VH-VL binders against a0b8k9r932to1074. Designs and how they scored, part 8

Target 1, 143 residues: a0b8k9r932to1074
Amino acid sequence: NNLPLDGIVFISVRDEDKAEIAEVARRFVNAGLKIIATDGTSGYLRGSGVPAERVRKIYHGSPNVLDYIRRGEVKLIINTPTTKQSVKDGFQIRRSAVDYHVPYITTVQAAKAAAEAIEKALRGELTIKALDEYHREVRYRAL

## First folded at step 23 (VH-VL)

Design i1
Fold by ESMFold2, fold request of step 24:
Structure i1 (fold): chain C 143 residues (1-143), chain A 122 residues (1-122), chain B 107 residues (1-107)
Amino acid sequence: as target 1 above (143 residues)
Amino acid sequence: EVQLVQSGAEVKKPGATVKISCKVSGYTFTDYYMNWVQQAPGKGLEWMGWINPESGETDVAEKFQGRVTITADTSTDTAYMELSSLRSEDTAVYYCATGYFSFDSGYPFDYWGQGTTVTVSS
Amino acid sequence: DIQMTQSPSSLSASVGDRVTITCKASQDIVNYLNWYQQKPGKAPKLLIYDASSLQSGVPSRFSGSGSGTDFTFTISSLQPEDIATYYCQQAYDLPLTFGGGTKVEIK
């Protein structure tokens, strides 16, 4: 029931996942969600025809992804692990997501489940199965 | 088999510098951050800092700022921790340990070196 | 810095006893907590990660539970080889910090 039907999705994924995540991101955009992403991910998404706004890396200052989270604008985070990302930045983003109750997804499987659940909700066809799959893969701090 | 092999024990005078090595085998060196942990005699564990061996990104705990330099050499799959301006209270066992961050993980230290004893004679 | 308060600082128990160690965080750390065993003269060894997940190859007599600020580590039936010092470690935020340790002995 914490399905994000409105707002911004932040996406930052490893290179191996970008192709599949681009298809998921297209489904989010078609559902009316906005995408913000880091440089490499935003470049890939735009090159795949998916509108995505570039956000600054944390060390470049404000506004960056932490600012969007703290303003309540980010409703879902998709981040798959990579050593190309700063671990210090990763700790900061995860802490903010927990503190501001933003769910986060760490696998392509969970991202696909989220897209399916959102699409079914828009059609008025949301099922217990779709919600159960989404909730199994999403993390956030309990309310 | 993953192994972290540290350099041997050191005896130093106050004011000297020690440089401890941690050579890895059994995995790709750049896949994990390398961490350093201090354990004074009869005491608990204290995180000193880390390095990303690929990018050279480091972070050092405030207690050790200015005295600790953490480096990595990808040509030899070896991480180093250098502690300068040694004091008698730096007498401790020093460990290297692997860490891997994801939103799913609590950043566990999966693999540890055998430890290097540094004795600083006052 | 997140402070980890571990209790007791030491204990003695008989073979077969249930042993319980607690760890309290100075703030909510969700489930980002790990438990380590350090046998005398050895490096620490990861036993439990993410509060309750058992590391592979670790005997099932070891378990962990808790979330938020209060965490528990349990040895369901103490064995002679379990003589060690046990540490909790939070991984919610930097700097990474450890509890003070609990020394476990056989009486």
Scores: ipSAE 0.495, ipTM 0.804, lowest interface PAE 2.2, mean pLDDT 88
Fold by OpenDDE, fold request of step 24:
Structure i1 (fold): chain C 143 residues (1-143), chain A 122 residues (1-122), chain B 107 residues (1-107)
Amino acid sequence: as target 1 above (143 residues)
Amino acid sequence: EVQLVQSGAEVKKPGATVKISCKVSGYTFTDYYMNWVQQAPGKGLEWMGWINPESGETDVAEKFQGRVTITADTSTDTAYMELSSLRSEDTAVYYCATGYFSFDSGYPFDYWGQGTTVTVSS
Amino acid sequence: DIQMTQSPSSLSASVGDRVTITCKASQDIVNYLNWYQQKPGKAPKLLIYDASSLQSGVPSRFSGSGSGTDFTFTISSLQPEDIATYYCQQAYDLPLTFGGGTKVEIK
């Protein structure tokens, strides 16, 4: 539930969200976070000048996003639903997120809120409002 | 209005193969996964598997692996479930049902076909 | 596989009664649980999703609660048209699994 100030952000979003998420991703990178993403998402991000490492689909073997999650390297997941993504992979990623207490975001608005909160935190300007907005939008459950 | 219309009742002999169709309307076929659910007479619901109509990716429950083939025809907005090597215990009503996955929600089956009765008898 | 234990398997109540059905998961499934109503000879119908969210068009007398492993489905005031079998279903992990069902009848 902590605001990630370092580590890896995993991003997998639908086509219509990629443009806005690219800007968010840029903000993450500038803040010192590393981005890994699925094939389509990573391609778009790189095409937009945002460094993003392509991560294998789970059913294609290791290393994949689950490995990064299990190692505690993924600190945030951004996933907007699309049938272009493997739902089976989605189930596994979500389960791992819960098991390893990795927060996940499912909307562009929440992603922007996260970026804002991270930037403010790094500047020592984090407000209760910004943090509340982040926590309101981020989904997280500790087992 | 969303509609899932399944093919009619089937009567088969043991060892035969049955193929059930599920034609959709009222929404974009490729926007949802199509699931298949089995219900034996007087029994509960059992998930059989699903298909992503957009990619063709399928997953089948272990119980049915090797005997079930799920396909989709995007040109006709129709999903299919084929069950081979039929047994008496395959006598059941089979349903198609839509599913939409997101991280912040479960996987509710919000739209269902009317069901197809398959009777396996020698 | 995640097992869903539903109880009771059947119940009979009077019109206007409060009816409660429980579903227990073999492991923590957060709130990824749905409830369905199946009337005789009909396909199941989604009533509650994500443990407590009422599906659009469903009467407010239906509700769901719980998280983790213990879930409850409630009919605040049983109506004659509520005669059906009700099922819980987990969507936390694959394969998707259903409870055994609860047959609700009117006295």
Scores: ipSAE 0.843, ipTM 0.932, lowest interface PAE 0.6, mean pLDDT 94
Fold by ESMFold2, fold request of step 24:
Structure i1 (fold): chain C 143 residues (1-143), chain A 122 residues (1-122), chain B 107 residues (1-107)
Amino acid sequence: as target 1 above (143 residues)
Amino acid sequence: EVQLVQSGAEVKKPGATVKISCKVSGYTFTDYYMNWVQQAPGKGLEWMGWINPESGETDVAEKFQGRVTITADTSTDTAYMELSSLRSEDTAVYYCATGYFSFDSGYPFDYWGQGTTVTVSS
Amino acid sequence: DIQMTQSPSSLSASVGDRVTITCKASQDIVNYLNWYQQKPGKAPKLLIYDASSLQSGVPSRFSGSGSGTDFTFTISSLQPEDIATYYCQQAYDLPLTFGGGTKVEIK
């Protein structure tokens, strides 16, 4: 069971996904999770009434998302493809997520499944079906 | 139709500089990073580095740092790779290639230039 | 840097044979591996991405499999036009690195 029931979710998504992801992020916050995000995503989330802390780009120094991952504070990453993020940063973040066993999600559908699974877990209604759907969509190291 | 068209073959002396161009057509130049790959005669492929044509961000493999400069001109949709202080081991074919990063996919090079042969001889 | 060990370095096979090429990564690269074909005098061509996904327009006799550190590339029935050198490439981390290549010839 790799559901994040507390901790930080890092969110960095393309513009086309921001509206749907904002609603998912609201569900995470309502479930007690904290959000950190890159500039464009954090701005959108805050403008939609979702509390999100801005994090620095990696090349601007600490504290950045890698610092949070390395300290074990990030429990889930949501990143949909975009050309606005540095590809070098993308490689570093993905490498850190794999190395520190942080699950990552790359689609809106997987993000919605994660929110639903977390909400069901908090109500005591988590099922094998909900866990199976979450695990099919979430990427993490095989072992 | 996507095309990456490189400048022609060059013959250089040791110590000289070569600058290879890669002109893009058939897609939006700033949508993809441009990569450069070296292939010495009878040898395999080696990634040299890349540029984000929109921002100018570059990264160069450690082996080539200090001698390779990668640039892009968005007004002509052309990327450039400049290799200075040429040595005989720089005799190779040089390719430009497009790359695209995603967390859930590798970084495939799906479009390649035709290659530019550089010969370094005395 | 992630080293990609490709084997064999060359092989010779008959038309219709099954050909298998392997790549071993020096560390777990999940499935971030691509395969290329390079015919003599030409640029490399992407055949397989993400270890097992066939690029559009590539014949179905080409396939890839594996994850973690061990990957295979297969030509199910070798054709004369498949004479080429084949390369794997990891896309897990920078610097991007290639295997040493496998030269495939027809007997």
Scores: ipSAE 0.448, ipTM 0.778, lowest interface PAE 2.4, mean pLDDT 87
Fold by ESMFold2, fold request of step 24:
Structure i1 (fold): chain C 143 residues (1-143), chain A 122 residues (1-122), chain B 107 residues (1-107)
Amino acid sequence: as target 1 above (143 residues)
Amino acid sequence: EVQLVQSGAEVKKPGATVKISCKVSGYTFTDYYMNWVQQAPGKGLEWMGWINPESGETDVAEKFQGRVTITADTSTDTAYMELSSLRSEDTAVYYCATGYFSFDSGYPFDYWGQGTTVTVSS
Amino acid sequence: DIQMTQSPSSLSASVGDRVTITCKASQDIVNYLNWYQQKPGKAPKLLIYDASSLQSGVPSRFSGSGSGTDFTFTISSLQPEDIATYYCQQAYDLPLTFGGGTKVEIK
């Protein structure tokens, strides 16, 4: 069970998912996690009252999301697919997530399952169903 | 129907430049990176580089650095690859290709142009 | 750069035979490995992506397996139209790189 109970969650999602992901991000913040996000996502989250730090695109230099991943600070990545994301940046972020053993989530459903599991774990109320849902939805990569 | 249609065969002298076009139809040109792949006679495939047609962002493999220029014209949905200072070893078929990236998938090239044969001879 | 070593470089088999091609990556690429078929004078065609996922419209006699560094492509029952050169390609990191190819012929 590798639930992220502290540290940073990196969030970069398509416009259609921002509203649901904002609610998930609020649950992470309430659980003691910190949020970093790309421009559009960070703006949406802050506009919804969710604290989120904006991170720079990789080719704009440091500090960017790769710096946080390489320092071991990012514990979870939430990225829903979009044609707007730089493919080059996508390769770099995915490579770093694998190298630094950071799980990544590509759907809203998996993000909701992660939030529920974290909340239950922190309250001592974790159920077998919540844990099963988290493991089914979260993508893991072995090295 | 997705189609990538490349310009016709070229015969060039050493030291010359060739510019190959790849015209797209059947999908939104600016939504997907365009890749270029070289295949020398009797040899395998080699990635040359790519362009994001929306932003103009490019990347060129180290082997081709300094000799390859990749461009896109969004008004005609056409990508271009220009190879300068041609050598005999640049004799090859050149392909344009596109695919879809996500964290769950490895960026396979599901659409390819028909190929453009370039012959470099004295 | 990630080197892809593909073997054998060529093979001959009879119609109906099981054909196996291997591809070895110079480092762990998880499952980000694609397989292409190229017939003479034609562009490559995607058959398998993510090591084992069959592309839409590709016959089920084609399959792939493996993860990490060692990957296998299989034709369960070779057909006359399967005469081609087959290439693996890693899509884990840039630059994208291909194996050297395997030419498949009918005896």
Scores: ipSAE 0.541, ipTM 0.816, lowest interface PAE 1.7, mean pLDDT 87
Fold by OpenDDE, look of step 23:
Structure i1 (fold): chain C 143 residues (1-143), chain A 122 residues (1-122), chain B 107 residues (1-107)
Amino acid sequence: as target 1 above (143 residues)
Amino acid sequence: EVQLVQSGAEVKKPGATVKISCKVSGYTFTDYYMNWVQQAPGKGLEWMGWINPESGETDVAEKFQGRVTITADTSTDTAYMELSSLRSEDTAVYYCATGYFSFDSGYPFDYWGQGTTVTVSS
Amino acid sequence: DIQMTQSPSSLSASVGDRVTITCKASQDIVNYLNWYQQKPGKAPKLLIYDASSLQSGVPSRFSGSGSGTDFTFTISSLQPEDIATYYCQQAYDLPLTFGGGTKVEIK
């Protein structure tokens, strides 16, 4: 699991997580990362002053998040469980994440840990403990 | 308590169409995809397809494409599976099933209907 | 499509025996593998999800292990009420696919 220091972070989170994730996203942006997000998530982020590009749902065609993943541009995915997202899109995004070795985070806590780790890394303050905490919270698998 | 209650057994002739219902209770119907699974007599389970009750989005397995129509009525919390051009091979028990999806979960089917037996014979 | 090869297709064991069923995926499916129990005339029942997580209310004698392509379902001590057919199912990719099933009988 690689800690992204540049590139794109894809964010799609449930409504109750958006406030906390907005702060995380702000930290990512300040760290030099770019945010792309689904309609509801991107709208909330922008409304909170966090730059976030809206990305199409997969079933609405290209370009969508899969295109960004396949191009190697997405370096991290934050997706908290929600009943409002397309399950089919979820399957495809998850598969692509695994296929292209893109780590994904499914909890707000893990997202915060990632932001902290990234900031520490940029300052050259990354410790083994911080790295272990990050790695414990992120997930992906190689085929 | 979550319940998926399916319609009763059907007997059809070849070429006919059957429509099975699955009424849910105990949870918000639109929160979860509804899956349909076929099981021929003495055989295993085969996923047929699913529907997003909220949007109406459907996906059907290749084997059943062109013959299966999955629909949902949010006013009655009922999902439907319609199978047309029935063949003897369509004789089976059909189940509706639902589960929760997340990136870190294997989308297990937590809840199942009791099954609907469809018999296709001349 | 992802093929799920389940073995054995059937087995007969004595009460109290350890029963092991295997499921092999045609490709890496990480841990997105579920196990179901189906008794005659009944709908399948989820026993294990995410390869090794025990569903709520399921007896502890049931367990699952494995990741990647090779998975194992175990009944530590077979009971009479465990007579059923067991199925593995992958949820890594669409279409969702099941193993061929394992019929478990008591001697």
Scores: ipSAE 0.802, ipTM 0.911, lowest interface PAE 0.7, mean pLDDT 94

Design i1
Fold by OpenDDE, fold request of step 24:
Structure i1 (fold): chain C 143 residues (1-143), chain A 122 residues (1-122), chain B 107 residues (1-107)
Amino acid sequence: as target 1 above (143 residues)
Amino acid sequence: EVQLVQSGAEVKKPGATVKISCKVSGYTFTDYYMNWVQQAPGKGLEWMGWINPESGETDVAEKFQGRVTITADTSTDTAYMELSSLRSEDTAVYYCATGYFSFDSGYPFDYWGQGTTVTVSS
Amino acid sequence: DIQMTQSPSSLSASVGDRVTITCKASQDIVNYLNWYQQKPGKAPKLLIYDASSLQSGVPSRFSGSGSGTDFTFTISSLQPEDIATYYCQQAYDLPLTFGGGTKVEIK
């Protein structure tokens, strides 16, 4: 899949990852991407000065992240696993990501690689190495 | 070493309720979901549901909805599966098994309890 | 629900033989497929996860392959201790579902 240069990034990460992901999210926002996130993640991001819209949990009804995915608005998902998140929601989000070919990232390292690649792309400095790193780190269903 | 130790065999009458326990050790109880799997005699495996021990969130397969209650006690690192309105078809071995979800993982059941045999007979 | 069709339901082979078990999903499940071994009177044991990843401590004679709807589990050289029933399990969607199992016996 292509690097997301516009659209929405959905973020839901563990507490220990929030600090680093906040910096990544800031880079995304500066690059022109919009952030939506779960309660805990969005709260942390906003508290860190990163604009992030709270998105409701799937079992709380619509609109939720699935709606954004189905509309083709979510272009990237960052999710680091934690039991503080609903696994049932996780299954649904992952399935939707696969069905709609939305790439997902599960590590802070991969998130940073994505930010780097996006920034370089916007500057017209995208290298094969940077792109390879991105593609190596992100997961998605191949067409 | 990770261990899942289940309660002993149960013999119940139709209409009764059985509650099976699964006590864990060797890992942080709240870091993984606990799943329950049914296996009737000579038959395959069937997922019943799971619980998030940290939040208490549960999901139960449609087949068992209304009769199965899954709970967890974080103070004792023990998960429970309660099956009510027992019928002969509920005669089976029941397993608890850990599950870990990530977007890039197939949610494998890494660790299993030894199983609990439940016999429902008149 | 996603149906997992496993074949064959049973097989008998000689020690040293290559054993192949197939699991077919009713829909595309990517690589979210696990394989378990269950010996008589014992709990299942995870052998392969994510279609082709060998679980830690599992002998290398066990392997898995496939993606989408068709998956294969292989024992490169059947050993006496491999007498068991093997199950595939999808984790693409809820409810989680298992194949019907394949009983492997030694001739």
Scores: ipSAE 0.842, ipTM 0.930, lowest interface PAE 0.6, mean pLDDT 94

